# VH-VL binders against q3ijv0: the designs that were tried, part 2

Target 1, 235 residues: q3ijv0
Amino acid sequence: MKLLIDVGNTSLKAKLWQNEQVQACDLNNLPWHAITHVIYACVGRSELLNAILAQAAFNSISCFEAKVTKTLGGLTCAYEHFNNLGIDRWLALIASFTLYPNKACIVVDAGTATTIDVLNCDGQHLGGWILPGLDLMTRSLTQNTQRVFDDENTPFTNQLGINTPNGLKNGALVATIGAINQAKPYLNDKNTQIIFAGGYGSLLQQQFKESIFDPMLVIKGLNYWYELDENSNKL

## First folded at step 1 (VH-VL)

Design li1 (framework fv_libivirumab)
Fold by ESMFold2-Fast, scan of step 1:
Structure li1 (fold): chain C 235 residues (1-235), chain A 121 residues (1-121), chain B 112 residues (1-112)
Amino acid sequence: as target 1 above (235 residues)
Amino acid sequence: QVQLVESGGGVVRPGRSLRLSCAASGFTFSSYGINWVRQAPGKGLEWVAIISYDGSNKYYRDSVKGRFTISRDDSKNTLYLQMNSLRTEDTAVYYCARDYYDSSGYAFDIWGLGTTVTVSS
Amino acid sequence: DIVMTQSPLSLSVTPGEPASISCRSSQSLLHSNGYNYLDWYLQKPGHSPQLLIYLGSNRASGVPDRFSGSGSGTEYTLKISRVEAEDVGVYYCMQALQTPYTFGQGTKLEIK
């Protein structure tokens, strides 16, 4: 089985890949005897990741850091300088390309930032947008505006706000919905699949008919990156 | 051993506050979302709140919105539920439950033993 | 909010006989990804709830083969092929398709 690790600035997500499925793991009791490869992506520093990598080395297990490339299999990155595309976006695109073959996709990862990426049915990434995430949108207004306050217990809905907390939260959601809808004209395909990931992915998925929420999209991308990457497969 | 242990329950009067804690051990706490689920005496299970693994996503049952706040401190492997403006209908055993993440979604695979909150006049 | 309705609310079974519990949702729990977001839990007397079945039909780790889940959309069934004394407790279905997550009322299983 493979150990898949996704490290952000303040969080680490780790899963095992076995029998074509993502499985939970106990990082204090990793089954090193059954792990054949460690595949990871990191944006920030992580002492926990470093400890895991050291343990893998002790057990003579190969570790691979996922990187953005210009092309991977049939997938092509749109960025002028591919290294400037965030690794989580690349992994989400890889997973979407692999799980929904020959299908145009709008890939939305709703975390600290909300990213929207457009992928055509031929595997050509067309580009995307980066927005503040829902929480960042609300925090930006509450920190700089005396009359605007945030109640973390107030839900995000698509209704018109008739009090300040609802106006703030619902405005953030409606702006995000609008941005996703603006991506649709770039794809002349009624079979376009919208795929949501990230902490607010489930909330956004509920706003779009026939869309998919996949909380493991980036993690699945690590596995597919390894399977599609020529250098990793040559070992 | 994988374990969740709740604490902080007690007996309080209506309008008072309590803070519940849920201490995690035997797994990487920062990799999992955690839920609060309550059960009134002799009644069924009622979902209260969730916090995502990275703390960016928090959702609440309508009846507790504006009164309860879920939070986590990954450096202490601990989940919290701050309960303000308590009402008699908040009387229940409070469980924390781990979100099981797989390729298909979520389920509550590990539960604590519960901590009892009694709100009485 | 999605409303979950269980039937029956109680049943008494002789050990070794089968048992069946139904769960109905007010909205389809079938997601576009092909999965049914319905879970089953058992709470034994004096114990915390425990996961039995997730995503409609998948047995949780350590759950005996005599437990099975089936159904799709708005109608789901939990079956126990041969009830044992240790199966006594209250069974709950829960939808995890959207927040707020909602439980059924519970079905109390008793031994005759």
Scores: ipSAE 0.000, ipTM 0.418, lowest interface PAE 17.4, mean pLDDT 85

## First folded at step 4 (VH-VL; framework fv_cosibelimab)

Design a11
Fold by ESMFold2-Fast, scan of step 4:
Structure a11 (fold): chain C 235 residues (1-235), chain A 119 residues (1-119), chain B 112 residues (1-112)
Amino acid sequence: as target 1 above (235 residues)
Amino acid sequence: EVQLVQSGAEVKKPGSSVKVSCKASGGTFSSYAISWVRQAPGQGLEWMGVIIPIFGTANYAQKFQGRVTITADESTSTAYMELSSLRSEDTAVYYCARDYYGSYYFDYWGQGTLVTVSS
Amino acid sequence: NFMLTQPHSVSESPGKTVTISCTRSSGSIASNYVQWYQQRPGSAPTTVIYEDNQRPSGVPDRFSGSIDSSSNSASLTISGLKTEDEADYYCQSYDSSNHYVVFGGGTKLTVL
């Protein structure tokens, strides 16, 4: 089985992969005798990751860090300088490409930042957009103006605001929904699959019929990255 | 404290419709989703659908498509579940339950509304 | 698209440990969070475990949840069994592909 680790800005997420599925794991009692590979992605430093990698080395288990490449197993990155694409975006694209073969996808990761990536049915990544996440949009205006304020517990809705807190929160949501809708014309395909991940992913998913929320999208991407990477799979 | 309070028991004839209410208190109504779950006598829990007031959207289990309508009135913090074309098989306790937009973790449940369909 | 299967009943003596399984028929059990609800006769369900293994405030640490990928199942474990634990227990997950909430069939726990 593979140990899959995603290190973000605030947390480390770890899962096992066996028999084509994601499995829970106990980081304090990892089954080293059954683990054949450790696949990880990291944004910054993690003491916990370093400890896990040290244990893997002690048990003679190979570790592989997922990296963005120009091409991978039929998938092609749009970025001129592919190293500048965030690893979580690349992993989400890899997972989407693998799970929804021959289907155009719009991949939305709604966290601290909201990222929107467009993938055609042939595996060509067309590019994407980076927006402030919903909370950052709101805080940007309340922090930097004297005339815009937020009322604690004001919800995000898609309605016209008739007071400043509603205008602020609803503006953020409407801008995000609008950006996702603006991605659709690039694919010219009514059978486009929209896939949501991230903390606000389930909130946004409900606005889009036939869309999918997959909280394991990036983790699944780690497994498929390894399976598609020829260098990692040789001998 | 958060509470979900449902309307009282109903006795209905086959072919009629029933509308059950669920009034939420103690939280911001539009900050969460409301699901409806039913339980026939001696049977298990069955999900019927959900309303997400922030988007004005409802989603229904395939079994109930075309017969169930879930709505919300934000001004009164009340969700409604209307089931039409009632059959004796629809006799059940109907629950509303709260979820924070998308995990479908039901942290608070209404007390239940018994709907009896008989002739 | 998938079903969650639980045993119809389990029984055990006070002070012992019981485990109730919840098996997913297709797709990985770990792909979506699993919740566990307790329902006593005449009452609405109440949560004992959420997000696979978390306990709500007020639920004793005798209750624990886990995921077992070898059997593609979630488990609710109750240690130090007490008579007040006698109830029906339901697991629940979400089918993100079909946008449906899925409940297990329920397990009747009898404390003998």
Scores: ipSAE 0.000, ipTM 0.437, lowest interface PAE 17.6, mean pLDDT 86

Design a16
Fold by ESMFold2-Fast, scan of step 4:
Structure a16 (fold): chain C 235 residues (1-235), chain A 122 residues (1-122), chain B 112 residues (1-112)
Amino acid sequence: as target 1 above (235 residues)
Amino acid sequence: EVQLVQSGAEVKKPGSSVKVSCKASGGTFSSYAISWVRQAPGQGLEWMGVIIPIFGTANYAQKFQGRVTITADESTSTAYMELSSLRSEDTAVYYCARDYYDILTGYYFDYWGQGTLVTVSS
Amino acid sequence: NFMLTQPHSVSESPGKTVTISCTRSSGSIASNYVQWYQQRPGSAPTTVIYEDNQRPSGVPDRFSGSIDSSSNSASLTISGLKTEDEADYYCQSYDSSNHYVVFGGGTKLTVL
């Protein structure tokens, strides 16, 4: 099996890949005897990741760091300087391309930032947008405005706000919905698949008919990156 | 701030064993590896082995395989190095060092213990 | 497995520049990062350079590291020598084939 690790700004997320499925893992009780490869992506340094890599080395397990490239299989990155595309965005594109072959995709990762990426049906990434995430949008106004306030009990909805917390939360959601809708004209494709990931991905998915929420999208991207990378040693 | 504090000096007879401790404070004990490095009087640094506390696994330099055992106790943030079948040639200062593994760089040491002198004599 | 070879000793006057070499016996010096440690008499080693040429916080910019692939060597350069720089210096790299830490033999720097 493969051990798949995504190190973000605030956390390390690890999963096992076996029989074409993502499986939960306990970092304190990893099945080292059955792990054949460690595939990881990281933003910055992680002491826990380095302990895992050291253990893999002692067990003679091959480790591979996922990186953005100009092309991977049939997928092509839009960025002129492809290394400037965030690795999580690349992995989400890889997973979307692999899971929804020959479909135009809009890939939305709704975390601390919300990223929107546009992929055509031929595997050409067209580009994307980076927005503040829903929480960051609300915090930016409460921190800089005396008359704008929030409370944790107010939900995000698409309704008109009838008080300041409602206006704040719903404004953030509506702006995000609008940005996603603005991505659609770039594809001009009636069969476009919208795929959501990230902490607010489920909330956003509810606003779009026939869209998909996949909380493991980036993790699946690590496995598919390895399978598609021509420099990887495979059995 | 990270600090590694080792146990005190030992005098041992040939054929006996010695167990040196290294207590880590500040930072995350379990997420780093701990290496043991010795230095005989007037000689250079010699790597003995390493442990990854979170997994309890150790790797040893070939010269010390069979005689050295490195262990860790996460509850006390303490690593141990036990060397058996002591000879006069084992007289040395023994250091623990915090070891950061990176697939690109391998091992490098960011913090060192103060050292423990082990003297092997009749 | 490979060896790292350093000169046994180097000497230089205060204010001058000294360079200490570390030569890898097999495989490329550039295959793995090189670290440099300073050890004063009676003290544990401390890091002065990591990852070929990086300085830890608190290490003055008089200390620099470099790699020369043509000689298969790493070098530690200390400019503006001070008497407090007198110490033993060790290079260290990593052998990916056996997962071993490899130290150079050490260089005694005398500042006279």
Scores: ipSAE 0.070, ipTM 0.607, lowest interface PAE 7.2, mean pLDDT 87

Design a2
Fold by ESMFold2-Fast, scan of step 4:
Structure a2 (fold): chain C 235 residues (1-235), chain A 121 residues (1-121), chain B 112 residues (1-112)
Amino acid sequence: as target 1 above (235 residues)
Amino acid sequence: EVQLVQSGAEVKKPGSSVKVSCKASGGTFSSYAISWVRQAPGQGLEWMGVIIPIFGTANYAQKFQGRVTITADESTSTAYMELSSLRSEDTAVYYCARDYYDYSGYYFDYWGQGTLVTVSS
Amino acid sequence: NFMLTQPHSVSESPGKTVTISCTRSSGSIASNYVQWYQQRPGSAPTTVIYEDNQRPSGVPDRFSGSIDSSSNSASLTISGLKTEDEADYYCQSYDSSNHYVVFGGGTKLTVL
């Protein structure tokens, strides 16, 4: 099996990959006898990641760091300076490209920031947008506006707000929905698959018929990055 | 913005168990680890364990292995520490603390107010 | 596996500088970050230094942290001592091989 590790700015996520599926793992009891590869992506320092990599080395297990490249298999990055594309966005694109072959995709990761990436059916990434996430949108207004306030009991909906908390929450959601809808014309493809990941991915998925929520999208991208990378996948 | 609020003081008999709660508000609960640290009267800080909610995993200090269980309920943003087979030596203030365990630094940036657990007959 | 050793107590006059050491028993002090916590009587601890030498917002610049690899120790230095600095101070690091947090035994600072 493969050990897949995604180190972001706020957390480290680790999962096992076996039999084409993501599985939970216990970091204090990793099955090193069954692990063949460690694949990771990292922004910033992580002592926990370093400790896991040291254990892998002790057990003679190969470790591979996922990086953005201009091309990977049939997938092409839109950025002129591809190294400037965030690794999580690249991994989400890789997973989408692999899981939905020959389909145009709109890939939305709704976390602290909301990222929207557009992928055509030929594997060409067209670009994307970075927006404040839903919570950051609301916090920006409550922190910088005297009369705007939030209530944790107020849900995000797509309805017109008739009080300040509803106006605040629903405005953030509607702006995000609008941005996603604005991506559609770039593909001009009836079979476009919209894929959501991240903490608010499930909420956004409910707003788009026939869309998919996959909370493991980035983690799956680590596995598929390894499988598609010709250098790491040599026999 | 971030606040950790713990349950109230407890008085327990030897041999019983205690379960202390720690409710987090502000921030994304599942993005951070929650550690439990205790302090016996006049003594120093003693780390008991940590829960990393996104993995569903908990790690415990060797001294407490087999007696402590740390759990989390993401739907209520609440972490719990249960200590069994209580002895008088377990009388202490128990703190929860938000931990960058899975991040560079591994430090406690926010602390709960503490819960006094008294074990007496 | 390792211990962090602090002096039990230190004392100094108002306006002067005090330094509290934190020595690691095995492995390099530089291999993991060191944090420092202040605990006043009846209160939960608060962070005064994180990641060896960084100050949280609201902590005066009189507080500073340093690492000395030659003595395998970290130090907390408090200049311009004030009576409100009286507290217990704890260093803390992380054992990455065993995945657990290590605290020093604590130092009681008295401002006389």
Scores: ipSAE 0.000, ipTM 0.397, lowest interface PAE 18.0, mean pLDDT 85

Design a21
Fold by ESMFold2-Fast, scan of step 4:
Structure a21 (fold): chain C 235 residues (1-235), chain A 121 residues (1-121), chain B 112 residues (1-112)
Amino acid sequence: as target 1 above (235 residues)
Amino acid sequence: EVQLVQSGAEVKKPGSSVKVSCKASGGTFSSYAISWVRQAPGQGLEWMGVIIPIFGTANYAQKFQGRVTITADESTSTAYMELSSLRSEDTAVYYCARVYYDSSGYYMDVWGQGTLVTVSS
Amino acid sequence: NFMLTQPHSVSESPGKTVTISCTRSSGSIASNYVQWYQQRPGSAPTTVIYEDNQRPSGVPDRFSGSIDSSSNSASLTISGLKTEDEADYYCQSYDSSNHYVVFGGGTKLTVL
């Protein structure tokens, strides 16, 4: 089985891949003798990632760091300088391309930042947008203004705010919804699949009919990156 | 940034044991493996072993297997190297070092100042 | 296990360039990263090159590392040689199959 690790800005996600399925893992009880490969992506290394990589080395297990490339298995990156595309965005595109073949996709990862990526049905990435995530949007106003305040118990909704906490939370959500809707005109396909990932992906998915929430999208992308990348199989 | 501070010099009798400490300060102890390397007077560097503190997993050079024990206490950010059945040939400076460690390589980033262990009757 | 072989000593004049080799006895030198450590008498080693050719923060660009697969060796090159560069230099690699850290025997650099 493969151990798949995604290190984001504030979190580490680790899962096992076996029999074409993501499986839960207990980091205190990893089945090291059954793990054949560790595939990982990181924005910045964490203590836990460093320890896992050291333990994999101790057990003679090959480790592979996922990287952005111009092309991979029929998928083409839109960026002029492909290395400037964040690895989590590339992995989400890889997973979307693989899981929803021949479908135009809008891929939204709602984490610390919210990223929106547009993929056509032929595997051509068209580009995307980077927004502050919902929490960062609200925090930027509470930290940088004298009169805007948050209430911890106020939910995000798409309704007009009639008090400051509702205006703050709902404004962040509505801005994010608007950005996603603005991506639609780039794809001339009524069957466009909108796919949500990240901590707020479930909340955003509720705002779009027939959209998919896949909390494992980036993790699945690590597995498919490894399977599609010829260089990974030569080390 | 991270600094490794080792315990002071020791003079030991043949057949005894020595336990050298290595305290990490200014950084996160568990984020790295800790390696032990010794150097006999006028000789080169000799690797003894490594510990991954968060997992408690230690690995030793064959030459020292059965005589060396490397442990770590995460609560005090301190690694220990204990060498038993001391001989005069064990007289050396003992270094701890922080390691970036994966299947591709083994990089000792930060080194302790060293601990001189003298074995004499 | 493999061996890393370095020359016992090298010497060169200030301002010149010196190269120290580190040759792997079996298996490819490119199979695992090579590090280079500098040690002055009475001091702990410090890193001058890691992962074949990378410099730690604070190490001058006069220090460079390279790998030559044809000779199965790594090299440390020091240009614009200064008296403060006098030290012992150790190469180090890793045998991932046997979980064993390999040091070269060390090279004494004299600047005269």
Scores: ipSAE 0.092, ipTM 0.600, lowest interface PAE 6.0, mean pLDDT 88

Design a9
Fold by ESMFold2-Fast, scan of step 4:
Structure a9 (fold): chain C 235 residues (1-235), chain A 121 residues (1-121), chain B 112 residues (1-112)
Amino acid sequence: as target 1 above (235 residues)
Amino acid sequence: EVQLVQSGAEVKKPGSSVKVSCKASGGTFSSYAISWVRQAPGQGLEWMGVIIPIFGTANYAQKFQGRVTITADESTSTAYMELSSLRSEDTAVYYCARDYYDSSGFYFDYWGQGTLVTVSS
Amino acid sequence: NFMLTQPHSVSESPGKTVTISCTRSSGSIASNYVQWYQQRPGSAPTTVIYEDNQRPSGVPDRFSGSIDSSSNSASLTISGLKTEDEADYYCQSYDSSNHYVVFGGGTKLTVL
């Protein structure tokens, strides 16, 4: 099995990959005897990641750091300076390309920031947008405006706001929906698949007919990055 | 400021054992591995083994397996290397080194000053 | 189990460029990172290159590392040679199959 690790600035997410499926991972009891590869992506420093990699090397288990490249197994990055594309965006694109072969995709990762990436049916990444996430949009107004206030009990909906908390929350959601809709003309493809990941991915998925929510999209991207990279002799 | 400070020189008789210490200061002791590397007079560097304190695991070069024991004490931020059944060929400077032990193996970013162990016949 | 082979000694004049090779006997040199250490008489080694071609802070850009898969070798290149560069240089990699750190035999650099 593979151990798949996604490290943000202070958080570490780890999963096992076995029998073409993501499996739960207990970091206090890793099955080193059954792990054959460690695939990881890292932003910033992580003492926990370093300890895990040390243990993997001690057990002669090969570790591979996923990195953005210009091309990977038929997928092409849009960025002129491909290293400037965030690794989580690249991994989400890799997973989308692999899971939905020959299909145009709009890939949305709704976390602290919301990222929207456009992938055509030939594996060409066309580019994307970075927006404040839903929480950051609402906090920006409450922190910088004395007359705008939030109520944590107010849900995000697509309805017109008839009080300040509703106007704030629903405005953030509607702006995000609008940005996603603006991506559609770039593909001009009626078979376009919209794929959502991230903490608000499920909420956004409800706003789009026939869209998919995959909370493991980035983690799956680590597995497919390794498979595509190994098969392409990129390492 | 990261610093590795080793115990002082030792003179030992054949058949005895020696235990060298390596005290780490500055930085986080448990986040890194500690390796032991020796150098006989006029010879090159030779890796003996490593300890990963956070997991309590140690691994040894095959040549030293059965004679070397590497341990660590988190409370004092100190690693130890004990070599038994000493022979004259074990006369060497023994180094501890902090190991940025990542996916492809070892990178030694800080070294101790070395401990000379002399085995006289 | 593989070995790393370095020339026993190299010599060059101040201001010139020298290259020290490190050849892997079996398996690809690119399979594992290569580090380079500098050791002056009576001193502990210090790192001049890590992970094939990276420099630690404080190491001048006159020092560079490279990997050549066709010759199965790593190289340390020192340009603008200075008298203080005179030292022993060791390459180092990791043998993941046999679980041990491999050092090259060392190269004595003399700056004449």
Scores: ipSAE 0.000, ipTM 0.441, lowest interface PAE 15.2, mean pLDDT 85

Design b5
Fold by ESMFold2-Fast, scan of step 4:
Structure b5 (fold): chain C 235 residues (1-235), chain A 121 residues (1-121), chain B 112 residues (1-112)
Amino acid sequence: as target 1 above (235 residues)
Amino acid sequence: EVQLVQSGAEVKKPGSSVKVSCKASGGTFSSYAISWVRQAPGQGLEWMGGIIPIFGTANYAQKFQGRVTITADESTSTAYMELSSLRSEDTAVYYCARDYYDSSGYYLDYWGQGTLVTVSS
Amino acid sequence: NFMLTQPHSVSESPGKTVTISCTRSSGSIASNYVQWYQQRPGSAPTTVIYEDNQRPSGVPDRFSGSIDSSSNSASLTISGLKTEDEADYYCQSYDSSNHYVVFGGGTKLTVL
């Protein structure tokens, strides 16, 4: 099996991959005898990740860091400088490309930032957008203006705001929904699959019929990155 | 502080319908999902369906599809569950609960006190 | 499209450790988070574990959650059992393909 690790700025997520499935992982009792590869992605330093990599080395297990490339199998990155695309976005695209073969996708990761990526049915990434996440949108305005204020009890709705807290929260949600809808014309494809990940992904999914929420999308991307990467499949 | 307050107990005849309310206070309403969960006497928890008020779209468990309707009124911060064609086996305590999903997790974080619905002739 | 199966009852003496299992009938238990709820007689349920193994504020560290992919199950473990732990315990996960909240059948814990 493979050990899959995604390190963000404030968290480390780890899962096992066996028999085409994501499986739970107990970091205090990793099954090193059954692990054949460690595949990881990181955007920052992690003492815990370094400890796990040291344990892997002690058990003679190969470790591979996922990187963005211009092409990977049939998938092509849209960015002029592919290294500037965030690794989590690349992994989400890899997972979407693999899980929904020959299908156009709009991939939305709604976390601290909200990212929207457009993938055509031929595996060509068309590009995407980065927005502040819902909470960051509201926090940025309250921190950077004296006239805009928030109320912790104010919900995100799609209604016109009739007071400042409503206008603030509802503007954030409407902007996010609008951005996702704006991605649709780039594909002109009736079979487009919208895939949500991230903390607000489940909430946003309810607005879009036949869309899916996959909280393991990025983790699955680590497995498929390894399977598609020519360098990691050395003879 | 979040509180979900449900309407009072109901006694209904077989074949009638019941509508239970769940009023939210002290927290956000529109962007969190509200689930309806029932529990027959001495039985387990059974999910009926849920709604995210901001989207107005409800999802229903297959067992209840066609005879349950879940709605929300954002202006009063109130969710409703209406169950039609009542049978004696629909006798249960009906709970509303807030579904919470953010970067920290997904779970039912606040529950209403429950509404007893008794179906008898 | 899947079921979560729990034992109907478990019992153990005060001070001992008990484990309650929750087995998923199809698809991986790790595909979605597992929550655990405690329901005492006459009360609405309360959360004791969320996101597989996290404790809400106020829940003692005697309560822990784990996932075992080999048996396709989640477990709630309660150590140092107290009489106040006597309750029904429910596991819960999410069916993301159907947007369903799925509960286990519940386990009655008796502390004797």
Scores: ipSAE 0.000, ipTM 0.459, lowest interface PAE 16.1, mean pLDDT 84

